VHH binders against Profilin-1 (pfn-1). Designs and how they scored, part 46

Target 1, 132 residues: Profilin-1 (pfn-1), of Caenorhabditis elegans (q9xw16)
Amino acid sequence: MSGWNAYIDTMTAAAPSIKRCAIVGAADGSVWARTEADNVFKASEEELKTFVALFNDVTQVPAKGADIEGVHYVVPRTEESLIFGKKENTGFFAVKTKSAVLIAVYEGPNEVAAQVRKAVESMQTYLNNAGY

## First folded at step 9 (VHH)

Design va47 (from va2 with E109G; framework vhh_4orz_3)
Fold by ESMFold2-Fast, scan of step 9:
Structure va47 (fold): chain B 132 residues (1-132), chain A 123 residues (1-123)
Amino acid sequence: as target 1 above (132 residues)
Amino acid sequence: EVQLVESGGGLVQAGGSLRLFCAASGFTFSDYSMAWLRQAPGKRREWVALISYAGDYDYADSVKDRFTISRDNAKNTVSLQMNSLKPEDTAIYFCAAETSFDWGDSTYGYDYWGQGTQVTVSS
């Protein structure tokens, strides 16, 4: 989990509007790394197991939304390996790699969402190229 | 040409109810998530309710349990049922449609907007 924390730090440095994030196993939602202390990512492993299963068929997600840290988000649209959700001035981006799911919760207007999406997708590309 | 037309606004006493409608044309309505936002005099627009193209929905805390959003894809309409209205709900209510993923656009999230319908709640 320690080695994976460096990637959490990279994402949060690239997009300061990320308030909490995690890298979890795509198969089971097991936590590999997460933000801690004042920005602790609080999702339970049971919630994360449910969340990563959404990537088995992303086309069903807009009908039911997604829950992260006990908060329900409406999912307006999905792409093959991307789920994003909205709730007032907060939101999330989640992307799937071969072995992992990256989840970033952010706060701020739509202008900052673009930076968060870019940070998460850049890490997705890096991890896929590294075989994860 | 995309068009969103709101209706159903009016004057109502505190504690009363109104139902707003938004009629959509010029795009494939069933592919779009729809939202209601409002703007009170001198304030910025604030989000009120959102419904995905597939029917999941959410509300701002200020209206939760009082307002209900729904959609009718056969009629290309989205509606907002407003119950237990308060003077602070007084605003112009706007319908908006979202399908864009262009995160660089300052208007991202809502591709199309209506011109609004006035709701005035008297004490």
Scores: ipSAE 0.349, ipTM 0.655, lowest interface PAE 2.4, mean pLDDT 84

Design va48 (from va2 with Y110F; framework vhh_4orz_3)
Fold by ESMFold2-Fast, scan of step 9:
Structure va48 (fold): chain B 132 residues (1-132), chain A 123 residues (1-123)
Amino acid sequence: as target 1 above (132 residues)
Amino acid sequence: EVQLVESGGGLVQAGGSLRLFCAASGFTFSDYSMAWLRQAPGKRREWVALISYAGDYDYADSVKDRFTISRDNAKNTVSLQMNSLKPEDTAIYFCAAETSFDWGDSTYEFDYWGQGTQVTVSS
């Protein structure tokens, strides 16, 4: 069992509205772990490399939005090490740690977005404290 | 002192058009993403359109290709052009400034809720 896959499982258990999730390298967007099978996270290497580079200056992101899995999301706000995107009844939260970027795509009513953010930020805190 | 004031609602026949306006005052408009939401009687509030403070935008599937959101930062306004209106578009339309990451149908997720403007689409 990979250690990184256990963190995917922790996030999806904490927020059942997460449909797809990945942990990727902050420097290059390389996939460390992702949801599989019926919930496979389907982002290209080029897309992920572009996506993680957004964390070099998050203040520029709302002007262009962000693309994940070939889907364009409007980014209504960013915070330090956080990008939030929205598309109809779907959305994502992405957070940067020292070495990784965590991406969670959720689907369903907007009222569950808070649960997804809490799950992702909790994992961000844990990984930063663990030196990642 | 902070206000959002919607206007432009009214009664229109199916297939018609309306343009809604939201005039903002009391805050730095250009720093906020703006959204239009709607609520029909007995139903939950529904997101309709979103425009970031920097101009990127998106629409709910139910209104895409029919509605157009735009903003004018010099005039502190956001507008919604509604074309090919259908009876199911009948609702109170609300303007909101979106500064919270937490979406939902709750007013406390948006700074500066407006009062709304009624849109009624007849057969």
Scores: ipSAE 0.331, ipTM 0.602, lowest interface PAE 2.1, mean pLDDT 83

Design va49 (from va2 with D111N; framework vhh_4orz_3)
Fold by ESMFold2-Fast, scan of step 9:
Formats: sequence, structure tokens, C-alpha cells
Structure va49 (fold): chain B 132 residues (1-132), chain A 123 residues (1-123)
Amino acid sequence: as target 1 above (132 residues)
Amino acid sequence: EVQLVESGGGLVQAGGSLRLFCAASGFTFSDYSMAWLRQAPGKRREWVALISYAGDYDYADSVKDRFTISRDNAKNTVSLQMNSLKPEDTAIYFCAAETSFDWGDSTYEYNYWGQGTQVTVSS
């Protein structure tokens, strides 16, 4: 049980196309909160440690792609604190705050990607302003 | 300075094949992801295939298993092999270099658009 699950609930309510998401520590990829049950976020802590390290130099990520839940995503472009991955009818947005990385995996056509990006960026702004 | 030139379009019978080429010049081709998009008359442009500068690739569901994207960095060329063509593949096909993305309008944002090549598939 953690208070961080309230933020998971907020993001999934804001963008219903989010199928699985998590909030993890920026330094080590430790899970603070994640979706559970039928929407369980399945990434291992070893995979997440590797994933959060991508934010040390996002300019290298499009050349390698990114792995989440054992699935390899093509990363066409990054922004300083944002990694976008795409694979067929699925994709993810990941954003870094001062202390955390928010990861949202979504399913659906390109039209829903904008809602997912907005949801994670809104939460990123909120957490940064709160000192996280 | 920057130019993308598509070629290889034409008229084919359903079930046929075509290979499209996009010749790039005026930028460091090997540093950019390249995409193919298409637009049928009266329709919105739709994304068809994407290949990163590292060679990772993906396809729209409508063309998966029929189309193959590839690139040749030594020749500054991206190619699209189209097999088992259907009348609904009829469109102008565009080559694009992806320098940014914006999902606000549900489409990719591209710089360095090409002029397109017409593909017509008869029934």
C-alpha cells in the first residue's frame, strides 16, 4: 500500500488508453507504485534500473530503442526529460522528474497518444513543483 | 540544401509488387529516422512504416507482413518493398525524415518532406 498509487489512479483516469503504468525511482528504478491485477505492470527491477539509466543521455536512445516488460520499442525521438516509444498499436511515454520516472504503456491508434503524453507531462509538472 | 526524392511508383494489378525508393541529400542521412506515409484522395495522410537510424523498424497494421522497409546508409536511400498489393493501397507515397514528433494532431511532425510517388493498384 502506498500514497503513490493515488498518482497512478489519477493518470489512468485522465487517459483511459493507458493500459499499464508505474512510478519508479530515477536513481535506481525501484518501484514506488504500479498498476496491479488485470493491468499489472510486469517490468522487472533489473529492467527498470536499465531503463531509468537511459535518462542519463537521452540522445543515445533512438539508436538502441528501449525495453519495457520484455518488449522492445523503437524510439524515434526524445526530448530532454521524455522518451517516446512506438510498436504497432502500442507505445509508451516516459518522463523524468527530479526524483522519479513515470512510465505509461498505452494501446490504441495514434489519436490516443496525445492524451497519454498530456497525462504524463501534467503529472511530471505537478511532481517537479512538489519537489519530486 | 535538403532534398528527398521518391521513385518506383506506378500502376500494378492487385496481388502485384512494387519497390519504392527515397534518395536523400543535403543532410546527415544516417542520423535520422526515416518514414513512409501515404495519402489516398480525400483522406488524411497515414503513417505506413518507420525505420530508425540504427535500423530498428515498425509498420502500420494495415501493411504488416506485406511491406518491408529498409535503408542503405552508404547510398542515403530508404526503400519500401510492397508485396501483395490491394486496391486500398492506392495512394501517393511520401518519404519523410523524422526530426521531431508532436501527437497533438495525432500525426507525426516531419521536416524534410518529399514530393511523393503515385501508386495505383487496379482491381
Scores: ipSAE 0.209, ipTM 0.440, lowest interface PAE 2.5, mean pLDDT 83

Design va5 (from va1 with Y99E; framework vhh_4orz_3)
Fold by ESMFold2-Fast, scan of step 9:
Structure va5 (fold): chain B 132 residues (1-132), chain A 123 residues (1-123)
Amino acid sequence: as target 1 above (132 residues)
Amino acid sequence: EVQLVESGGGLVQAGGSLRLFCAASGFTFSDYSMAWLRQAPGKRREWVALISYAGDYDYADSVKDRFTISRDNAKNTVSLQMNSLKPEDTAIYFCAAEESFDWGDSTYEYDYWGQGTQVTVSS
């Protein structure tokens, strides 16, 4: 199978407003792939373990928000396999598949959020269909 | 008729405090995230504070530790407590509302805006 970095490249090509992203294990938050160098996704192992655990009960998330890379995001609502957060000119979308969680942090005006969501949800569908 | 009405603005000396209120009507307030934004003379409108329908909140770095946002769903009111005011806080302050369940589904934009309340901080 292609290395997991190829999926990172696919998502960032589909939505150029994605500044940093990662694919992590759904059970433990272990990093399978992430953006690096000037675009390094810098969440700690502890933070990622905490973050993926949010998917165990997404209904609790809007009351507490979510932290990614040390930044607190208000989470306006959740869906069964989707958590997204908002800040003024930045935000994130995170989706859970069978085995993985995809996290994309973006920057830009609000209209780019819809494009980022589409890119992340398309990859979620692809990975679920591939058995991940 | 949907409306947001701000109040509580005024003139205050540097180091002073003001509490702004926003009264909402004509929509299901408890389903909406509420925000405060401000516009200083000759500047663009900037975000100040946000509170979700579920009570989580966030602030712009420039006001963090000085301002506190809160909401009262029984009274359909959001408020902004402003402490340790500085001349740079001089602006018209607006409240805005966005249905929490709309975020991320379309072009993000506040659904409703108030007309604003003037805050002037003298040195």
Scores: ipSAE 0.369, ipTM 0.655, lowest interface PAE 2.1, mean pLDDT 85

Design va50 (from va2 with D111E; framework vhh_4orz_3)
Fold by ESMFold2-Fast, scan of step 9:
Structure va50 (fold): chain B 132 residues (1-132), chain A 123 residues (1-123)
Amino acid sequence: as target 1 above (132 residues)
Amino acid sequence: EVQLVESGGGLVQAGGSLRLFCAASGFTFSDYSMAWLRQAPGKRREWVALISYAGDYDYADSVKDRFTISRDNAKNTVSLQMNSLKPEDTAIYFCAAETSFDWGDSTYEYEYWGQGTQVTVSS
């Protein structure tokens, strides 16, 4: 129940189909918290720096896709503060707040994608309201 | 009227090639991601390839290095070049479209589907 780890626990409780997730700094991709133990989020610092920079111009992302944990995802949709990626039976949602980026990697059918998006957007709203 | 019309399926010998086409009409093709999925006899439908509205693409591991997805926005077509075909590639192949900008009309599923085209690969 300390620091940023509590927010990871909140998101995974809200959407159990989330396999791995992280909260990283929006400016540099530095990891504030991530899933550990059985479902460690293992993106490198260099990959995360590249990933958070995508939010500087999300309109370019669908042409390039996005890489998370060494896996390339096609990005069929973006919004100003949201990137959605797809790969077979897995995908991710990433959202930007004032100072953080939340990344949630999930596995499962289309029903779980909607649940994951809701969990990530709820946390985005909470953190923005908390000044992060 | 929205339509996805597939063509190019048929019978081919192992090691051969086929090119599938999907002609789209009735929607703004350039705003949609396009996918190919297949359903083998007695199996669940599986994703084969995806291309975003902006041209980035990906493949299932089972077809990577053998299949190539491409799109032509001027002609409203998506195609799948299938090389080095194996008997395990035998399936009905479906073209599908997912809007890139409308979250409200999708459950994160494909909005439009073709009727499918049969591909049979003989040993």
Scores: ipSAE 0.425, ipTM 0.711, lowest interface PAE 1.9, mean pLDDT 86

Design va51 (from va2 with Y112S; framework vhh_4orz_3)
Fold by ESMFold2-Fast, scan of step 9:
Structure va51 (fold): chain B 132 residues (1-132), chain A 123 residues (1-123)
Amino acid sequence: as target 1 above (132 residues)
Amino acid sequence: EVQLVESGGGLVQAGGSLRLFCAASGFTFSDYSMAWLRQAPGKRREWVALISYAGDYDYADSVKDRFTISRDNAKNTVSLQMNSLKPEDTAIYFCAAETSFDWGDSTYEYDSWGQGTQVTVSS
C-alpha cells in the first residue's frame, strides 16, 4: 500500500463501474497503487512492463491489441496518451501522464464506459498539472 | 453516406457452415474497426466479433473457436466464417462500423447498421 491509494479511491468513487485499477510507473510499469482484496488488480510485473512500453508507439497497438491481467483486448483506436480496449461488455482505459500510467478495467455498456473514461482522463489532467 | 450491406445468411442444419459478408461504402473503410452483432427472436442484440482497422480481433465466448472474422481492405469487405453451427446461433446478423474515436463516450453508438442477414440453424 502507498500514498497513491488515495488516487485509486478517487477514481473508483467517480466511476463505480471500475472493477479494478492501478497506477504504475510510466518508465518501468512498477506498481505505485492498485485495487486489492475482492477487486485485486492481477497483472504481473512482466505484463505491466510490456504494457507501459506500448505508450512508446501507440500507433502499433491496434495491430496486436493489449493484454491486461492475462486477458487480451482488441484496441480499436489510440490517441497520443490514451489506449483503450474492448472485450464484449468489458474493457479498459489506460492513460499516460508525465511519470505514470493509469489503468482502469470496467464492466458494463457504453454509458458505463463513458463514465470510466471521464474519471481516468480527469485524473490524468490532475496528475499532469501536479507534475506527475 | 455510410452504407453497409450484409449477405450470406440462409437455412442450414446443425453442424453446418455459412460465410457472411458485409460490403461497406461511404467512409474510409481501412481506418475503422468493424463488428458483427446478432439478434435472436425476443432477445437483445449481442456482440459476436470485433476486428480493428489494423487486423487484431476477438470473439464472444459463445462463438469462440467456431467463428472467424476477417477483413479485406482492398475490397471494403468484412466477413464472418461460421462453422459448427448450433440452433442457438439462429439470429439476424448485423455488420457495424465504428467511425468515431470516442468509443467510450456516452454519446457513442455504432455509427451505422446494415439491414442484417437472417441465419437459421435447424436439426
Scores: ipSAE 0.453, ipTM 0.701, lowest interface PAE 1.6, mean pLDDT 84

Design va52 (from va2 with Y57F; framework vhh_4orz_3)
Fold by ESMFold2-Fast, scan of step 9:
Structure va52 (fold): chain B 132 residues (1-132), chain A 123 residues (1-123)
Amino acid sequence: as target 1 above (132 residues)
Amino acid sequence: EVQLVESGGGLVQAGGSLRLFCAASGFTFSDYSMAWLRQAPGKRREWVALISYAGDFDYADSVKDRFTISRDNAKNTVSLQMNSLKPEDTAIYFCAAETSFDWGDSTYEYDYWGQGTQVTVSS
């Protein structure tokens, strides 16, 4: 639980276009770490509990979309451990590990989104290999 | 064999309405998210509306409450109902398709594009 802020710092350093991000518990959406101050990730724990439950059946997500920080995102497609959405020039990538969900909200064009996806998936691989 | 064919563009007075259609063929339409984008003279393309293969949708702030996107999977068609048109809506409107089959590098990448249909809104 403690020390999880270092992973937030690692992801934002790898993809500076991440505006806000969080690491939350996969079972309950409890916040382990998040960006703060001017870049505060402001989703409620109730919203996050609903969000992480989407990973129970990702095939249903494109029909209803996903809500993060009170903003509705259309989800064009999913993978078993990946949900991503878009809204104009902003979007998110969320990946599930064994015990966590990583959520990154970004702004920018196609190449920026690709960098954010890569950063989030790299962290997903790292945490899975570490047993999280 | 893959085609997106747009129709419904034209000239209309400010405050008027137009309905754009995009007919798809050569791919499994029901597996694709569909989008409308537009390009005004001298400007870059901008996103207008998106509808997922499963029916969820969203709009750019500039057209929210005025435009409605819908799809008919039985007819392989996506449409854009445009109400309360303004001169600043003048643009070439493009239909684009994004597949759930492809793991793209970006949420903004589209697999197929239509040729575009001109919409002109006069004062």
Scores: ipSAE 0.274, ipTM 0.577, lowest interface PAE 2.9, mean pLDDT 84

Design va53 (from va2 with Y57H; framework vhh_4orz_3)
Fold by ESMFold2-Fast, scan of step 9:
Structure va53 (fold): chain B 132 residues (1-132), chain A 123 residues (1-123)
Amino acid sequence: as target 1 above (132 residues)
Amino acid sequence: EVQLVESGGGLVQAGGSLRLFCAASGFTFSDYSMAWLRQAPGKRREWVALISYAGDHDYADSVKDRFTISRDNAKNTVSLQMNSLKPEDTAIYFCAAETSFDWGDSTYEYDYWGQGTQVTVSS
């Protein structure tokens, strides 16, 4: 039985523009899996606690933005279980499941952002159906 | 029909100021983030500033502390206040709207762009 790192591999295979990603606990931001080595997801434990708390009221997020890996992202829109941010040629998608938050940081134009969102939302559906 | 129309460009001496405007129509302006990009002759287009529909904003390092982006959702406008202008700020400045895409199976996404406004900064 594969550990949580197998889901990281699945997402990055589905959307190669994902540069770094993580699966963290929705309640506390604890890291369950993340990209490592040359693509290490660098967010601190404290930053992740702050980030997952954004899902308590996503409607407030576009006014203040979001910080991931010490980088501030403007958040143009949110949905109940989705936050996405933009900065130059980079961005992220974050989705909440029952127990987890998936965060994918990508590089590229808006065309690749659509692919990244699709990959993250597909994994969100899979994990929700698996009870996570 | 989506339309973005820039204005406010012109000639200015180094150290001077200009304010650019972008008037938007044909889409729900208040649902979109707005950006300013610029392209100098013979160079790639570079991002300058971004503002969310709710006002949070960010800038490229090259213009930070000199430029200010703002928006007026009631008038469907975004503005760029440019202070302490330098010769290297000479470029065509473009207004762009970050578009949404069909979140189902559609993978098509596009940016809405204006025609641009020329800014020339003399030494």
Scores: ipSAE 0.286, ipTM 0.586, lowest interface PAE 2.6, mean pLDDT 83

Design va54 (from va2 with Y57W; framework vhh_4orz_3)
Fold by ESMFold2-Fast, scan of step 9:
Structure va54 (fold): chain B 132 residues (1-132), chain A 123 residues (1-123)
Amino acid sequence: as target 1 above (132 residues)
Amino acid sequence: EVQLVESGGGLVQAGGSLRLFCAASGFTFSDYSMAWLRQAPGKRREWVALISYAGDWDYADSVKDRFTISRDNAKNTVSLQMNSLKPEDTAIYFCAAETSFDWGDSTYEYDYWGQGTQVTVSS
């Protein structure tokens, strides 16, 4: 999933506060690429399948929250094709493209969260334009 | 015009319980996630609990299974039920509000803060 690793590298370079991230299939949550080594993204296949299904109706998500890597995040807000969660000074942004879901877990205050959101949304736009 | 007013603090013995309230005014409460933070003597502020506008919640590990956060959107109130209190819970407790609209693009962790209410747990 060699080609997709380049997009992981692009996102982490654009927002250094991203600690772990992944690109997964929108239909089934299958992992196309993820961060590895000390920053390995450790969501199970079952968890990712459940997570991508949240995009079927994002308006229901703030009532239940979202689980990533066995960690429960409160979801304060969703937007069209965007789910984000928060826990203390860590959180995630997830965006859906035509064929993929990009998930980025970060650490830091809201000012770095804004940088992570922009990086993920920029990649979402790029992949949608590329037909993914 | 925007105000968060905490109440319910006080002195309690270890093992006791307190319920804190935060009354919100001057903004659309139902659009905001609400949080409780605390600052113990000589320490930095730490996050305690968070509840989304839709009612999902999370807690710091230090208070998990002892504290319960809840909200009443009809009354513009968020509360924190604190059980099995320990001397380590002694702190000023702050209510804070975070909008669902601009989260992630603000330089501040929270949009609005209360003045705090003192909780003292005797050993």
Scores: ipSAE 0.263, ipTM 0.573, lowest interface PAE 3.2, mean pLDDT 84

Design va55 (from va2 with Y57E; framework vhh_4orz_3)
Fold by ESMFold2-Fast, scan of step 9:
Structure va55 (fold): chain B 132 residues (1-132), chain A 123 residues (1-123)
Amino acid sequence: as target 1 above (132 residues)
Amino acid sequence: EVQLVESGGGLVQAGGSLRLFCAASGFTFSDYSMAWLRQAPGKRREWVALISYAGDEDYADSVKDRFTISRDNAKNTVSLQMNSLKPEDTAIYFCAAETSFDWGDSTYEYDYWGQGTQVTVSS
């Protein structure tokens, strides 16, 4: 429950369509902060370790997809430090910084996806500039 | 010129099967994720199935275990095998292609659309 929870609060305030999100270690997937209570981010430590390893070679991800909270997402495309996935009216955006991976799961129509991506990318920029 | 042309629709009895095809031209098919969406009379358009350019697939819960999406990059085609059809599957089925996700309106998620093919399932 360190100061990292303040970044979770900032992202969810910027994009209310984020249902669950987390900040995890880029090297091991260890949880630094996540949404709690009614919006608890439910990914296991094992799943997160597998997930952050996807950033070692994002070009392979569209062939396999990505699993978050036991849910399989098709990944239509990736960018160097960005993976996003889709499943019906649910999706996620994940970005890698120097030391962290930020994951935001949203629910609802894709019309809200732009807000979620913007929130996650803004935080990615901030953390990279802060040396994380 | 970009074209997506659907075929294979028709009238079928409940419990029957149909296979839909989508022939793509005018773009590099192997760089695109392909989707099937449907719109029933008086209802909103809904997503049915998605296949990434690399072959990973996903399905709406309503069609899971009954429908199978596949693609043939050598022929520039995507197909949807529909088994155990129900009257609720009656809709116009659209093929769509997605290379860039234009965040915002969900209609901008797909770069290209076909004209659709009608599927009617009788009780």
Scores: ipSAE 0.268, ipTM 0.587, lowest interface PAE 2.8, mean pLDDT 84

Design va56 (from va2 with Y57V; framework vhh_4orz_3)
Fold by ESMFold2-Fast, scan of step 9:
Structure va56 (fold): chain B 132 residues (1-132), chain A 123 residues (1-123)
Amino acid sequence: as target 1 above (132 residues)
Amino acid sequence: EVQLVESGGGLVQAGGSLRLFCAASGFTFSDYSMAWLRQAPGKRREWVALISYAGDVDYADSVKDRFTISRDNAKNTVSLQMNSLKPEDTAIYFCAAETSFDWGDSTYEYDYWGQGTQVTVSS
C-alpha cells in the first residue's frame, strides 16, 4: 500500500463524478495507485503500457482513439500533456507529469466533465511542482 | 445559425438496409465531432455512433458491426449506413454536433441537434 493512495483520495473528493482513477508510471504504465473495491480500475498492464506511450506523440491520438479498461474512447482533441476521451455519458481525462500519468474515468454529462478536468489538472500541477 | 437536417429514414423490412444523411450548416463542420442518437417509442434518447473530426469512430454495442458512420467534410455531411436492420432498431434518429475544442470547458459545452428522421423496421 503506498502513500500515492492519498492522491487518489484527494482527486475523488474534489470531483465525486470520478468513478475510477489511477496514477501510473509515465515510462511503463506501472500502477502506483488506483481506486479499489467496487470502483477498482481494471486496466491491464499491457493496456496501460500502450496508453502511456500515447503521450510520446499526442497529435496522433485523435485519429486512433484510446483504450482504457477494454473500452474504446474517441479522443476529440489533445492538448500538451492532456488526452481526453468520450463514450456516451462516460469519459476520461489523462494528464502527464514528469514521471506519472493520471487517469480519471468519470460518468455524467458534459457539465460534470469540467469539474473532473479541473481536479486532474490541479493534481498534475501539484505533482510537477513536487518533482514528479 | 447552426442547422442540422436529417434525411434517409423510412420503412424497411427486417434484414434490410437504410442510409441516413445529416446536412450541417452554420459552423465549421470539420472542427466538430458528429454523432447519431436514436429515440425508440417510450424510451429516452440513446447514443448510436460517433465520428471524430479526425475520423476515429465508435459504436454502441447494439449496432456494432451492422452500422457504419462516415463524414464528408467537403459537403458538410455525416452519414449512417444501417445494415441487417432489426425491429428493435425502430426509432427516430437524430444527428448531433459537439465541438472538438472545448470539451471540459463549461462555457463552450453544447450540443446541436437535428429534428430527426423516422426509421421503422417491420418484423
Scores: ipSAE 0.246, ipTM 0.559, lowest interface PAE 3.1, mean pLDDT 84

Design va57 (from va2 with Y57L; framework vhh_4orz_3)
Fold by ESMFold2-Fast, scan of step 9:
Parts: structure tokens; sequence; C-alpha cells
Structure va57 (fold): chain B 132 residues (1-132), chain A 123 residues (1-123)
């Protein structure tokens, strides 16, 4: 069983507005852990491979957006290791670490988005310090 | 002073077309994502279309294939072309601007709002 599931649990506990999330390999988008059952993260392997490649040049992302779980998100801004997107009442935050990409999909207004961003960035810092 | 001023609304028959304009002033227009939202009588305000500062577009399912959002950064204008209008499209249409800054830290999604323009579609 993957020990990475404990990190999924930590993020969802820190930000209950996270509906689905995953930890994937930065090089290839391979899934290390994801939410399952009623909150299954449904992105295909091909979609995740395309998504993690966005971190190779984040400056191009606002012009084309990003697709997660077959849903197109407009990306209003990127930072060197952060991509976030919007669609109606949903959104996502994705951050890159040394070896991984963390993706959290949430539902709700902008006031809950700040909590999701904080949870994802805190985990990013933790994993980078742990060598991941 | 920041201003968003909508125009182009009016009365049109079902199946007709209208083009809405939003003229922006008082901020660096090219740094902002622009959206159109609408509010029908007795309903919540709902999102219709979004255009990022870099040109990516998205639409609500109810207007997809019928509406087209565009922007002209030289004129500080965002437009909404509405085709094949239906009675259900009757609403006050609002222009809104949202900077790419502070998105995850913002209490509110949109930094600036217009006063709205009325669109009425008769059967």
Amino acid sequence: as target 1 above (132 residues)
Amino acid sequence: EVQLVESGGGLVQAGGSLRLFCAASGFTFSDYSMAWLRQAPGKRREWVALISYAGDLDYADSVKDRFTISRDNAKNTVSLQMNSLKPEDTAIYFCAAETSFDWGDSTYEYDYWGQGTQVTVSS
C-alpha cells in the first residue's frame, strides 16, 4: 500500500473544501496517491502526463488553460511552481516539488480557495524539505 | 476612478442577436481577466463567459455555441456576441474584472463590477 495516502489525508483534513486531490510524479504524471471512492480523482494517465508537462514552461499556461478530469480550467496566473485554475464554482491548485506535483480540486467561493492554497503550499514545503 | 460601463442591451425576438460592450477605464485593462455574468428576475447571479488576460476563453454550458466573448486591449473593451437568443437569456448582464493577483487570498472573486445592461428576449 502506498504511504503517500497519508499526505492526501493530511491535505483534505486541513482544507475540507478540497473535493478531490492527487500526488503525481513530476516527470511523467504517474499517480502516487489520489482520493478514491466517492471522491475519486478521475484524471487519465495521458491527461496527467500533459498536465505535469505544463510546469516545464508555466508562462504559456494562461494562454491555453489546463485540463483536469476532462474539465477545462482557465488559468488566470501562474508562478514558477504554482498553477491555479477556475471554472464556475470550482477550481484547482497545483504545485510542483522536486519530484512530485500536488493537485487539489475544490468547490466553493474564493474565501475557501485561500484555505486550499495554504494547505497545498504547506504540503509542498514539507515534501521539498523531505527531499521529494 | 475605476469604471466598467456596459452597453448594447435591449429588446430582441427569440432567435435574434445582440452584441454587448463593456468599456473599462481607471485600471490596466490588459492585466485583468474579464467576465460576463447575468441575473434573471428572482434568480441568483450566474456566470456566463470568461476571457483571461492572455486570451483563453470559457463559457457556461447554457450559452456554449451561441455566445462569443472577445476583448480589444487597444480600446479597453470586452464584448459578448449573443446569437440564437432564447427567452431564458432574459436578464441584466454585468461586466466584471478580476486581476490575476491575490486570487487565492481574495475574499471576493471580482475586483470591479459594472452597473449592468438589460437584455429582454421575447417569445
Scores: ipSAE 0.250, ipTM 0.572, lowest interface PAE 3.2, mean pLDDT 84

Design va58 (from va2 with G55S; framework vhh_4orz_3)
Fold by ESMFold2-Fast, scan of step 9:
Structure va58 (fold): chain B 132 residues (1-132), chain A 123 residues (1-123)
Amino acid sequence: as target 1 above (132 residues)
Amino acid sequence: EVQLVESGGGLVQAGGSLRLFCAASGFTFSDYSMAWLRQAPGKRREWVALISYASDYDYADSVKDRFTISRDNAKNTVSLQMNSLKPEDTAIYFCAAETSFDWGDSTYEYDYWGQGTQVTVSS
């Protein structure tokens, strides 16, 4: 696969605990690429529009949490361009670039979270350097 | 150093109630999310409840509607109110800070987990 799907493949190869992920437009939540088939990322257009708007003020997010794929996640922390969510044995990392938001949903114990975070932050750096 | 101390466990009859407390010291409690986990003999540790530093919260399906998590940032405590207890709730209950499940800094190696408090529910 060429285009944006290649970046999905790169992230999932770097962190096998990623179950579903997507790259969406930062302005509107439009899907540029996502995992498909058995690992389809199921968030609706409306949900993604709401989600990317959280990056307009990440300091408010821990009070409200975040919803992805109809699942409510508690957000234990945020950084300027990072939202981390947690629910049971699942979690997500979402990072904002100049024009995109990367969302990776993972399953497994918390010790796999470090690998998932590194995968999305590496891609964030790459896309920012590429002008995205 | 970081310390978490659980209390409030004990023996109760099915249908009874207990309130667990976790007292935290050695870190800025109000900046961290707190969780309750439990482990029954021969079972893996399972998550029970999570509360953010801003008091958003969630529960495992097995305890939803029966348990209530709350925190008091002035007293550096997190509490778990357990109602309508069942024999399957029998476990050691552990308090954990966000740092004990943080990413990238080997937080698990520094024991930000509490020692646990035993809850036994008889039929």
Scores: ipSAE 0.229, ipTM 0.531, lowest interface PAE 3.5, mean pLDDT 82

